# Designs tried in a protein design chat: VH-VL binders against a2ajx4r71to235. Part 20

Target 1, 165 residues: a2ajx4r71to235
Amino acid sequence: GRCNFEDRLCSMTEDQTLQPGWTRRSGIISNSPPFWDHNGNISAHFLALVSRVDSISSNLRSRIFLPTNDQQVCQITFYNFSSNQNGKLIAGLQTLCGDPIEHLWQKTEILQSRWERNVITVQSSQQFQVIFQAQMLATHGQEEVIAIDDISFSSGCLPADVCQT
Short names: E, the ipSAE of ESMFold2; O, the ipSAE of OpenDDE; V2, 0.75 times the mean of E and O plus 0.25 times the DockQ between their complexes.

## First folded at step 6 (VH-VL; framework fv_tislelizumab)

Design d2 (at its last look DockQ between E and O 0.04; V2 from the best seeds 0.00; counts 0 for: pae E 15.2 > 2, off the site)
Fold by ESMFold2, look of step 6:
Structure d2 (fold): chain C 165 residues (1-165), chain A 117 residues (1-117), chain B 107 residues (1-107)
Amino acid sequence: as target 1 above (165 residues)
Amino acid sequence: QVQLQESGPGLVKPSETLSLTCTVSGGSISGYWVHWIRQPPGKGLEWIGVIYYSGYTYYNPSLKSRVTISKDTSKNQVSLKLSSVTAADTAVYYCARDSYYYGMDVWGQGTTVTVSS
Amino acid sequence: DIVMTQSPDSLAVSLGERATINCKSSQSVSSYVAWYQQKPGQPPKLLINKASTRESGVPDRFSGSGYGTDFTLTISSLQAEDVAVYYCQQHYSYPYTFGQGTKLEIK
């Protein structure tokens, strides 16, 4: 399912205990870009990680999915925004609670102040979670924003039980 | 000011495991990536691998079967283990900080490891 | 793996003159090239990131340029303290790879 963040974090959860963490935000209430969601709607919400003073990093974690198969491709589609070159967004995969995160799919180049569409194909022989990791280095007085909207998992991304233990 | 310092045995026998530690002072390893790089005597730089703040690792394919990078956030340390060493593994070993879009901006002083019988 | 090839392997330049070091990647790396200076007995020092952005504290005589596969480090007026080996490095994709180095000497 698609998540446009109009009401909640959807099935995504946050790993980091930074305050404030990922928040639901719209262009109407924003002091800096983006001033609209990826559809150009100033009232629509997206999920944003914002920093002005401190360098921060935070993970956004999906629900657990079953192993992929040859019959149905598992693709993650999402839109992202970064306010400048000082932010980084990584997408990764963790196959079991406590295992290291594998960067089979990652986007390390967030260079433009605009919404961009991305498609990531997942192949895993084990159950997995998708991790979005954002890192921002603070600037003096400039607000740094990384935003995500419309996270979509194709039909080949089959939901599973919650991560054990 | 953040500083990195490598430590470990300077002499390792062939077929043994090289084990090094990178200690961060004046800051935390949280929020950035730590790389290991080596430089054989009189030669250029070879990237060994990286560990992310999340714990994810990526290794140079040329060393992947022999290398392990790990971290201990509570000790502010990153470790390198390279198994089954030979004379070809003799080098200065560096750890370095990476903020991904600025390159490797802080390097340790390096530690010399010699592999000999 | 993306191969980074530097030219020349060594270069001798008179004090106050221009030194130019080239770096070519085997595939496009966009602007994700860094340049390092390494003096004898010292670790590498980051000079330039993202092909053209000087690190804080790096003298104005150092400049970088390039996009895609062809990159250049220029020292506009060579100083005695610039004697070192210079490395380019791509940080576009793993494994990160370095050029073989260019030894810069005073003529």
Scores: ipSAE 0.007, ipTM 0.482, lowest interface PAE 15.2, mean pLDDT 78
Fold by OpenDDE, look of step 6:
Structure d2 (fold): chain C 165 residues (1-165), chain A 117 residues (1-117), chain B 107 residues (1-107)
Amino acid sequence: as target 1 above (165 residues)
Amino acid sequence: QVQLQESGPGLVKPSETLSLTCTVSGGSISGYWVHWIRQPPGKGLEWIGVIYYSGYTYYNPSLKSRVTISKDTSKNQVSLKLSSVTAADTAVYYCARDSYYYGMDVWGQGTTVTVSS
Amino acid sequence: DIVMTQSPDSLAVSLGERATINCKSSQSVSSYVAWYQQKPGQPPKLLINKASTRESGVPDRFSGSGYGTDFTLTISSLQAEDVAVYYCQQHYSYPYTFGQGTKLEIK
């Protein structure tokens, strides 16, 4: 499956908190970077977590996937953008058995305000979700953003809730 | 009422391939997992592998190199192949269904396979 | 692989008395443990699913409990038809693994 956020969150879900979380943005409606999606399209949408005065954190979860095997490799591709100095983006794996989130990928370094492409391979003997966890510390009068775009799951990532015909 | 039934040769020679079929009746395997389990004479249960209706498979690492599980939706059947058999592969072989990562609630009666010259 | 260890290997209990079978996993399996009853010449029969959920048609005297690594199957009042071998099984992750079995007999 592929999610370019042109249709809300696609099949992704956000953990609900008391604070504002991920927002769907585009270059047309944004007052801060990025002013275009990963393809350079100013009207295309992406998902962004925005920090202003308060620290903020939010989790974005994928649909449930079947355990992986050697016949089909499950790969996740996504683009991320960051304009903040004190932010962290983690791509993790969580089983449906109550396990802690396993960190598969993380970015804590300052990005040069550009979209970056990432590829992650997932292996799990249990059914699982992929979780994107973004964290930003409070800023001092400057809006900072962590953004995600065009999340894709390879054919090796099989949804657990697919209707069979 | 869904029923599972194992079938295949009861005798296989060493080094040959064991082939079994699980026939599902009274319903579809759609939306279910079908497992293969075996039990040597007088011993416990060993999980062999599983297949989802989509054809997605997972095998026990101890048998992975020798095991192939497939399905035929047109016949509502699941197949097991175990290559290079030895006397250690002598067992009652079961197919069983579970509903989405739960216990196996419907079992076949089992079929005995003896590996002998 | 997750190892499931049952105790005891064999158990003799008088009719009407409580029978208790334990199962320990080598690592936490949350609540994803199933219990099976197997009588001679028959396939295993699912009794308990997800540690404590009794399957339809299973008598109330059967109950399961536990979470993490320690699980228990209890027969509150043993009946003659309960003579069988019982197996625990984790369905937490692949490969699925079974306990070695507990032979339950009447004392």
Scores: ipSAE 0.016, ipTM 0.618, lowest interface PAE 7.8, mean pLDDT 89
ESMFold2 (binder alone), look of step 6: mean pLDDT 92; pTM 0.945

## First folded at step 7 (VH-VL; framework fv_tislelizumab)

Design e1 (at its last look DockQ between E and O 0.03; V2 from the best seeds 0.00; counts 0 for: pae O 12.0 > 2, placed apart)
Fold by OpenDDE, look of step 7:
Structure e1 (fold): chain C 165 residues (1-165), chain A 116 residues (1-116), chain B 107 residues (1-107)
Amino acid sequence: as target 1 above (165 residues)
Amino acid sequence: QVQLQESGPGLVKPSETLSLTCTVSGGSISSYWVHWIRQPPGKGLEWIGVIYYSGYTYYNPSLKSRVTISKDTSKNQVSLKLSSVTAADTAVYYCARDRYSGMDVWGQGTTVTVSS
Amino acid sequence: DIVMTQSPDSLAVSLGERATINCKSSQSVSRYVAWYQQKPGQPPKLLINDASTRESGVPDRFSGSGYGTDFTLTISSLQAEDVAVYYCQQYYSYPYTFGQGTKLEIK
């Protein structure tokens, strides 16, 4: 599956918190970077976590996937953007048993104010969700953004609600 | 399993520069923020500073003028330099990994004594 | 700087009883508080993240709560191996700051 956030959060879900979380943005709507999606499209949407004066964090969760197999590799691709250095983005794996999130990929400094493509391989003997954790420390008088776009899961990532052959 | 280990001279003379190295194993320093923390004998913890993936650093203002943190990705090491040391800089020095929140992996610490 | 103040400075609790350590920040730090356990001759060990998230491998008897300025670390049933100094820490903004520590002993 692919999620370019043109249709809300697609199959992704955001953890509910008392603080503002991810928002759908575009170059047309946004008053701050990024002003285009990973393809340079001004009107296309992406998901962004915006921090102004307070530290902020939020989790974005995928659908549930079945255990991976050796026949087809489960690979996740996504693009990330950050307008500042004070952000962390983690792609993690969490089993349905409520286990701690296993970090598969981590960008502790998302810089360059450009979209960056990332590829992650997932291997799990249990059903799992992929979780994107974004965190930004408080910055005085400066808006900071962590953005995600075009999350794709390869055919090796088998949805739990899909029968295997 | 990621591990951190501090190393360096255990004794430094006053006014000299304290130099420590944090060697990371089981993972790349490029994937983490690395913090330095120190603890004077019998006292609490003091945050010294942090180095980001890009090499960007942020220091405790109380130490900023004397502190330099750097890294060598080829050696998978982070370095701490503290200049113009005094007896007040005597402490156990730790390096610690920062992933998402909190510092989840710490080195065992290295004792540095400032004495003439 | 954000000041983290723990209470009490020292605490003696009987085995099997509840131990409660409080931490107050000088300003709101949201949920960006960590709790550490430090035993003699060892580095601090991360117990709780984001005020209430227990770190992997940490026993269930440890729990954290709080938001804003008031935080609490609770050990529901004190065990002998829990004797240590505990620290709270904020990572809401730089510089990171720690509480002064709470020495927990068995009564």
Scores: ipSAE 0.000, ipTM 0.578, lowest interface PAE 12.0, mean pLDDT 89
Fold by ESMFold2, look of step 7:
Structure e1 (fold): chain C 165 residues (1-165), chain A 116 residues (1-116), chain B 107 residues (1-107)
Amino acid sequence: as target 1 above (165 residues)
Amino acid sequence: QVQLQESGPGLVKPSETLSLTCTVSGGSISSYWVHWIRQPPGKGLEWIGVIYYSGYTYYNPSLKSRVTISKDTSKNQVSLKLSSVTAADTAVYYCARDRYSGMDVWGQGTTVTVSS
Amino acid sequence: DIVMTQSPDSLAVSLGERATINCKSSQSVSRYVAWYQQKPGQPPKLLINDASTRESGVPDRFSGSGYGTDFTLTISSLQAEDVAVYYCQQYYSYPYTFGQGTKLEIK
């Protein structure tokens, strides 16, 4: 399903690395862009990683999915926003705990003052998790923000046999 | 009822700096995005820029080298400075409130003429 | 910059008849289009936001529609007080841009 972050991280989890990590925020409580979600709604929430003075790197991790098959394609749809050009957002997959993240997508061009919609196709012969990794280099002055909204997984992204429905 | 009122000199000499003030009443500029828009005589509308309640600004790229928008929260005012003006800057200047559902409250406008 | 192009530049419509004003954007702006009415000597007045949402106090005869690149303002039964210039405006991205305006007159 689609996660609009109005309640929580949905089934996404954060690697235990940083305080503050990824947080839910809205345009009306923001000190920096974005001042609205990808629909232009300043009251709606999105997920943001914010840094003003520190270099940070943080992962946001999906639930575990079964290997993909050719019958139904597994696609990830999401929106992203960056406040400036000093950060990098990578979407990838990881098949085992401790395996390197295979990069599927990364931000290559910045469109200021707008959210970008992205669709990524995943193919994996093993169980996997989808990872969003944000890397923000140290800067001085205004806050740097990387934001994500409306993460969804197509029906071809099959949940692994775990406790949750 | 939120009201906006522009003020400033009606005549400005070429090459000088145009300075305008938008005074907000019936509300706080800490709660609104405020835009500046201008309209040359008999012409359409041109967006100049915006200042957020956080102090962030964005300017029309066509003007950004000459434009500064700032706020004074204690006076509940937003100011516009446009440097190095020419006759092409002659227009009615408006300030407007934005709650990202369109600019729903506009000032009356102030006419600025650039002439020697 | 996103260019907003209105058509027609002017039109004359009989009282009680339907007036239709079109606005096209040079790229998709989703639903983030507003329509304004401006009478001589007055500031613009917001009529429609988010392509189709009528502002409070705006008569029901005003309606908007569209998504993406093609937008329409419709006045279902023209009244004498509707004589004005009408502007569309996108607020999808900066800089905000307006259409060139459509002058509406009584025929």
Scores: ipSAE 0.007, ipTM 0.514, lowest interface PAE 11.2, mean pLDDT 80
ESMFold2 (binder alone), look of step 7: mean pLDDT 93; pTM 0.951

Design e2 (at its last look DockQ between E and O 0.05; V2 from the best seeds 0.00; counts 0 for: pae E 13.0 > 2, off the site)
Fold by OpenDDE, look of step 7:
Structure e2 (fold): chain C 165 residues (1-165), chain A 116 residues (1-116), chain B 107 residues (1-107)
Amino acid sequence: as target 1 above (165 residues)
Amino acid sequence: QVQLQESGPGLVKPSETLSLTCTVSGGSISSYWVHWIRQPPGKGLEWIGVIYYSGYTYYNPSLKSRVTISKDTSKNQVSLKLSSVTAADTAVYYCARDSYEGMDVWGQGTTVTVSS
Amino acid sequence: DIVMTQSPDSLAVSLGERATINCKSSQSVSSYVAWYQQKPGQPPKLLINDASTRESGVPDRFSGSGYGTDFTLTISSLQAEDVAVYYCQQHYSYPYTFGQGTKLEIK
């Protein structure tokens, strides 16, 4: 599946917190970077987490996937953007057994004001969700943004709620 | 203008390790992914692997056990090591940058011949 | 691995005529296909990204189309300097894989 966030969050879900979370933005409606999606489209949408005065953290979860196998590799492609280097974006794996999030990928070094493409591989012997966790520390007088766009899952990522043939 | 240049020994003996360096000029390797691709004489292109800005690497499964890609940001260089080489590893080796989607800047390539 | 199969293997086209090269993937690769041009003694040159986006400096006569498994590179009016081997490549998943190449010559 593919999610370009033109249709809400697609199959993704956000953990509910008392803090503001991910917001669907575009260059047209955003008052902070980025002012275009990963393709340079001003009107296209993406998700953005914005920190203003408080530290902020938010998790974005995929649908549930079946255990992976060696015959079909599960790969995830996504684009991220960050305006500052005080944030962290983690792509992790969480099983349905309440295990802690296993970090598969993380970015603390950022190409400022640039979209970046990422590809990661997922292996799990259990059913799992992919979690995108964004963390930003508060910086006084400065907005910080982490944005995500165009998340895709390869055919090797088998949805648990879909009959497999 | 960003340029890439491959360098290393043009001749490697069987069973030895092939070592190549990709030197980037006109830009920082920290801004790009860097791929290694090879092309045997008269044949097509084979993707070897990639190194991300973060240092994450992905290798072609066909070569994974023998391939190591690393980088030295201080020298603005990316390295390729291929161990236990055979005649089948004879090829022109390219490094290429990937700034976003697609390998848009390639080195001129360096010929590596595996021979006794 | 995703197999990229080009057709034809070789193509001869008259100057000024349309050249069409096809590429088929064994699995859907969405729009993540690039086209390269390689001339003798030179590295591949990126022509098209993301199936249909021309790289900067590439003449308008080059165009790409397709989505999923079927992709096409078109040269609307063949020029002498277009003689080369052309490769499609998927960057949807690792390992990245190339088509076997299409040799384009002037008829």
Scores: ipSAE 0.023, ipTM 0.613, lowest interface PAE 6.6, mean pLDDT 89
Fold by ESMFold2, look of step 7:
Structure e2 (fold): chain C 165 residues (1-165), chain A 116 residues (1-116), chain B 107 residues (1-107)
Amino acid sequence: as target 1 above (165 residues)
Amino acid sequence: QVQLQESGPGLVKPSETLSLTCTVSGGSISSYWVHWIRQPPGKGLEWIGVIYYSGYTYYNPSLKSRVTISKDTSKNQVSLKLSSVTAADTAVYYCARDSYEGMDVWGQGTTVTVSS
Amino acid sequence: DIVMTQSPDSLAVSLGERATINCKSSQSVSSYVAWYQQKPGQPPKLLINDASTRESGVPDRFSGSGYGTDFTLTISSLQAEDVAVYYCQQHYSYPYTFGQGTKLEIK
């Protein structure tokens, strides 16, 4: 199912690399947009990577999925918001046996005043996770945000319990 | 402990502007969202609007053309102005602090009567 | 606007008995419902946030439940001090809206 982030990270997990990582946030404590999720809900939560003085980076990982097939398409739908012109947000695919991340999508334009909906089709002959990679360069005291909301996986994205060797 | 107190004139003439002040003590308005809510005599509660700690505001669409919420950080105050009042604007007016998902600290309320 | 409809409008319950107040929203508000108690001459007091989270200092006899469109406030053992008007309120989207109130009295 659908993840609206009202309960921390849903099934997504964060790689342990740099601080601060992704946080569950609404507009309540922010000096910068977004002040609502992609539905316009002021109290609803989304995941945000927030930077003010330090460069930061973090990855979010989905649950493990079985290889895709042609009978039903595996699609990822998500919304993103970005206030940082120098930041990067990439959606990728990684097979769990230590393969490098294959980039599936990258933010192509900065749309600072609106949430943007994205749909990505996944095709993989191996078990995989979907990875959102984000980084932001340090800013001069201005709070900058990359945010993600409502990550969902179509019925063609079949869950797996564990990576096979 | 954070406390909120509304103040302003209790009687306002029709067509004039109602002006109220919410004074916050025990905390800084730069750390809070502040809402205004009103309650007509014998009636329920109506949300008027909110000012974010960043200064952004959002108003009830039913009142938007007549309402302004602003803040003065140096005085630790939030103000409400409601223009072109009628008898229908007679109510107890409250300010309240938002604790992210609810209004957890309310002022005592100030009664405003609109009458000639 | 999301309409919040409470039932009943008025409720009389014997001391020590269970009181139940219902609140229904005109569309899904997820879990973003708060419950307030208002005694005569006083401002509303937040009891329950996010449908089921009791605020600090609120007695255990108050509980909330619900998700989506149907929400309930329960007082498990009514005490004399619980006589008040109770309001539900959605904070899912602006404008915030309140139910019409439920007056709770001792039978």
Scores: ipSAE 0.007, ipTM 0.508, lowest interface PAE 13.0, mean pLDDT 79
ESMFold2 (binder alone), look of step 7: mean pLDDT 93; pTM 0.949

Design e3 (at its last look DockQ between E and O 0.03; V2 from the best seeds 0.00; counts 0 for: pae O 10.2 > 2, off the site)
Fold by ESMFold2, look of step 7:
Parts: structure tokens; C-alpha cells; sequence
Structure e3 (fold): chain C 165 residues (1-165), chain A 116 residues (1-116), chain B 107 residues (1-107)
């Protein structure tokens, strides 16, 4: 569904990749961290990419946005959590369909115990999508997780109708 | 009113296994996560590890080959085992509760001396 | 491991005056710094979590601030009972790490 671009999870689409993909998960159904969402609520859901026996990778991409302008700032706010020491999470933009992803933010090889809030300012003279890329190597032990919660786009992130070539 | 109390032998011989128990009263260990921390005489604090209410554990990499943290829900207890101890393991050992807002309840600590 | 470095190692402050203890992390820990007070023969006592959130029962003369790598504990008007060693601690990532401690004394 649609979201306000300042405070709510917008409709994100997962690229079809290797199983298991991003899933909604909560602390109640988890046997590994995180056991709470970024507000400390055990019953609230977040998006998680989970690895235990297989290496996995997956992308999560936004709708297409119009070029940014100086009247209203386009900011992406999200929370991240990782219990995976051998993988990475990247937030980036892709300015045309199929163009290389420009990395705006990344997190690698950290074992978090708390959610981290991130704010990324986007400037683009072209239409773009926001992409979260995650990679995790197989582990020989306890389940490992990369999670994202509460993705929102400020009012300066203006939706476009279609992908432009 | 949650309280934590460490117990175990105060004197341990080198190369033996140090075994400590953290007993929780006034609450259930199913509601939070429990850390072990130690403090050598006159020195600062060193985090040993944590066990979550799910049983999931993390250990300080400096100790992980020698440390095991486990829980016994029926006794409302968390245990610490540290193998192959040396004089460097002499410290006050604390258990502490964490419920997402930091380690807000600590035990009184138990002094462990490793000597031959 | 994230190294937490406190300054100064010791501090002497007159009763009723302001005491300031600094803590710097070797990499960003967001707001995830806690401050503890430890008196001789006692366990550490949590004063501040999440950089600036005071624990219940902690006097309002204690305040914390900071984000990222630079954090501060302030005691606005020192009382005799505030003589202790103070530790900062990051709880952003494992292993949790503590600063080396700051011994606070009456001048």
C-alpha cells in the first residue's frame, strides 16, 4: 500500500531472488535477536532477512521518485539491525532502470544489540528508486538476521508514474 | 522488586572450571536478558556475555572458547562456566538484568580468586 | 571491538559545582551509551541510558548528552554522595565495552 513519505513504511517491492527473501517478523516469533522492533515492542513487526544454513542475498526497492529539488528535501528514514557479522546492508539509489546502484549508506560486519535510526538525504537530477541490498554468508551456528523497520520518505520524495528510460 | 544474587566458590585452582550461578528473585528470567560482567581488583569492567530469554547467547570474543552461559527456568537461574582459569580470571563477577533500557539491576557480585 | 575512552581519568570538583565527564567511542554507537556510578564495595548503578535518558530514582542533577562518538555526563551541582567512579558503556554492538572509569572526588 501507499504511505505518507515522512513517517510510514511505504510499499516496498522485493526483487525475486534466492529464498527465503524478506519477511515480516516479530520478537514473539523470533528465536534470535532482534526480539523487539525499534520501539522496544516485542509484538510489533519488522522486515527481516534470515540466514542459518545458506548464503542469501536480496534487494528491496521503492517506487520510482521524481528528480529532487531544493524546495523540499527528499529524506529516507529507516531503522536497521544486524546480528550478522559476515554480511552487509546497503541503501542506495538507481537513477534509471538497470543503471548501477549508487551507494548512499552501508553497514557491514557488525553485531548490533540495538536498532539504529538512519536518515539519508537524496539528491538526484534523474528519476530514481531507493534500493536496500542485503547479503549474508552461511553460518555454522545460531540464526543470523539483517532487519529493517519503519522505512519512510519525506514529502520531498515525489512519486513518479512510471519508470523512465 | 527484582533482585539478582551471584553464588559460587570464592577460590578456584588454576586450570579448573569456574562455575557461578545467578539466582533471580522477585521476577522471572523469562522476561528479560541476563549479562555476566567481571571486574578484576582495582580495574575496570569487562563484559563476559549475555543470554536472552529465548536461550540465545553471545560471548565476548576474548573469552568465547572458555565460556558458557546457560539458564534453568525451573530454578530461575542463569549460570556461568569459565574453563581453564588462570590468575588473570581473578575478579568480582556480576550478573545484571537488561530489559532493553540498559543493565538496570545488578547482583551484589561474588569475588573469585584463582590461586595455586 | 568498540573502544570507549573516558576523560579525565580522575576529577576533583568543589561541592555545589559542575562536574563534566567525557566519553569517546572509536566508532559511531548512535545514542547507545549508558553511564554507571560505582561506589566502593558496590555494584555499578545505572544512571543514564540511551545517552540522555535518566533512570528512575536518579537525581535530576545528573544529565547525559551526545550522539555518534562523543558523549558527556554532567553533574550540575556536586553532592558529597556523588563521590564514585563513573563508567560509560556502549550497548550498540557486542561485545559491550566500558570506558576505563573516571574517579570523581571532592576538591
Amino acid sequence: as target 1 above (165 residues)
Amino acid sequence: QVQLQESGPGLVKPSETLSLTCTVSGGSISSYWVHWIRQPPGKGLEWIGVIYYSGYTYYNPSLKSRVTISKDTSKNQVSLKLSSVTAADTAVYYCARDSYSGMDVWGQGTTVTVSS
Amino acid sequence: DIVMTQSPDSLAVSLGERATINCKSSQSVSSYVAWYQQKPGQPPKLLINDASTRESGVPDRFSGSGYGTDFTLTISSLQAEDVAVYYCQQDYSYPYTFGQGTKLEIK
Scores: ipSAE 0.327, ipTM 0.756, lowest interface PAE 3.9, mean pLDDT 83
Fold by OpenDDE, look of step 7:
Structure e3 (fold): chain C 165 residues (1-165), chain A 116 residues (1-116), chain B 107 residues (1-107)
Amino acid sequence: as target 1 above (165 residues)
Amino acid sequence: QVQLQESGPGLVKPSETLSLTCTVSGGSISSYWVHWIRQPPGKGLEWIGVIYYSGYTYYNPSLKSRVTISKDTSKNQVSLKLSSVTAADTAVYYCARDSYSGMDVWGQGTTVTVSS
Amino acid sequence: DIVMTQSPDSLAVSLGERATINCKSSQSVSSYVAWYQQKPGQPPKLLINDASTRESGVPDRFSGSGYGTDFTLTISSLQAEDVAVYYCQQDYSYPYTFGQGTKLEIK
């Protein structure tokens, strides 16, 4: 599956918190970077976590996937953008039997103000979700962003709600 | 029970390349990040670098030009190479597993002495 | 690099008494701080992660607290086996950095 955020969060879900979370943005409607998606499209949408006066943290969750197999590799591709000096973006795996998030990828030096492509391979003997966790410390007087775009799950990532043949 | 064990030559000559291997048992290296940390005699801990499940690596900038971390999933091993060693590279070298935050499983460490 | 500074460098505490070790970061590291215990001839052992989460198997006399730049490891009632060097470590940003260590002894 692929999520380019042209249809809200696609199959992704955001953890409910008392704080503002991820918002769907585009270059047309945004007053802060990024002003285009990962493809340079100004009208295309992406998902962004915006920090203004308060520190912010939010998790984005994928659908549930079946255990991986040796037939096809489960690979996740996504793009990230950040204008934050004090931020952290983590891509992790959470099994359904455990609460801890297993880190697969993280970006702590995310002040590049450019879209970056990332590829993650997942191997799990248990059903799992992929978790994108973003955290930003507030910077006074400055709006800062962590953005995600075009999350793609390879065919080796088997949805749990899909009957496998 | 996951265990890590460092191995490699305990003596390396100056200017040569230090090569160590971290062998993981009781679990797959593909399930973990693996860090390398070293500790000079009587000193504190220095983070060397990490290799992600994906194979992505990040190195301490202080060592980046000399460090290479790789893994062999078929052998369930992670490797550390440190080139152009000097006496300052004498230390106990550890590999450690990371699943979430914090390195929760460490090898016993292997002593590497740089000497002519 | 983020500098982690522990205090004190060494301390002696009587058996059964509280031991407190502090760690300051040069910049905010949120809650991304771990505490390790290292005994002679052994590798470091993770005690606390994420500033306050006790690792499995770690006695409940060990606790961690803090957020931002100030962190504390507390041993509520010192035991003989707690004699060791303790390190704080941040994993907020690369490179990961450790405090210089605190040597804890029995008074």
Scores: ipSAE 0.000, ipTM 0.587, lowest interface PAE 10.2, mean pLDDT 89
ESMFold2 (binder alone), look of step 7: mean pLDDT 93; pTM 0.951

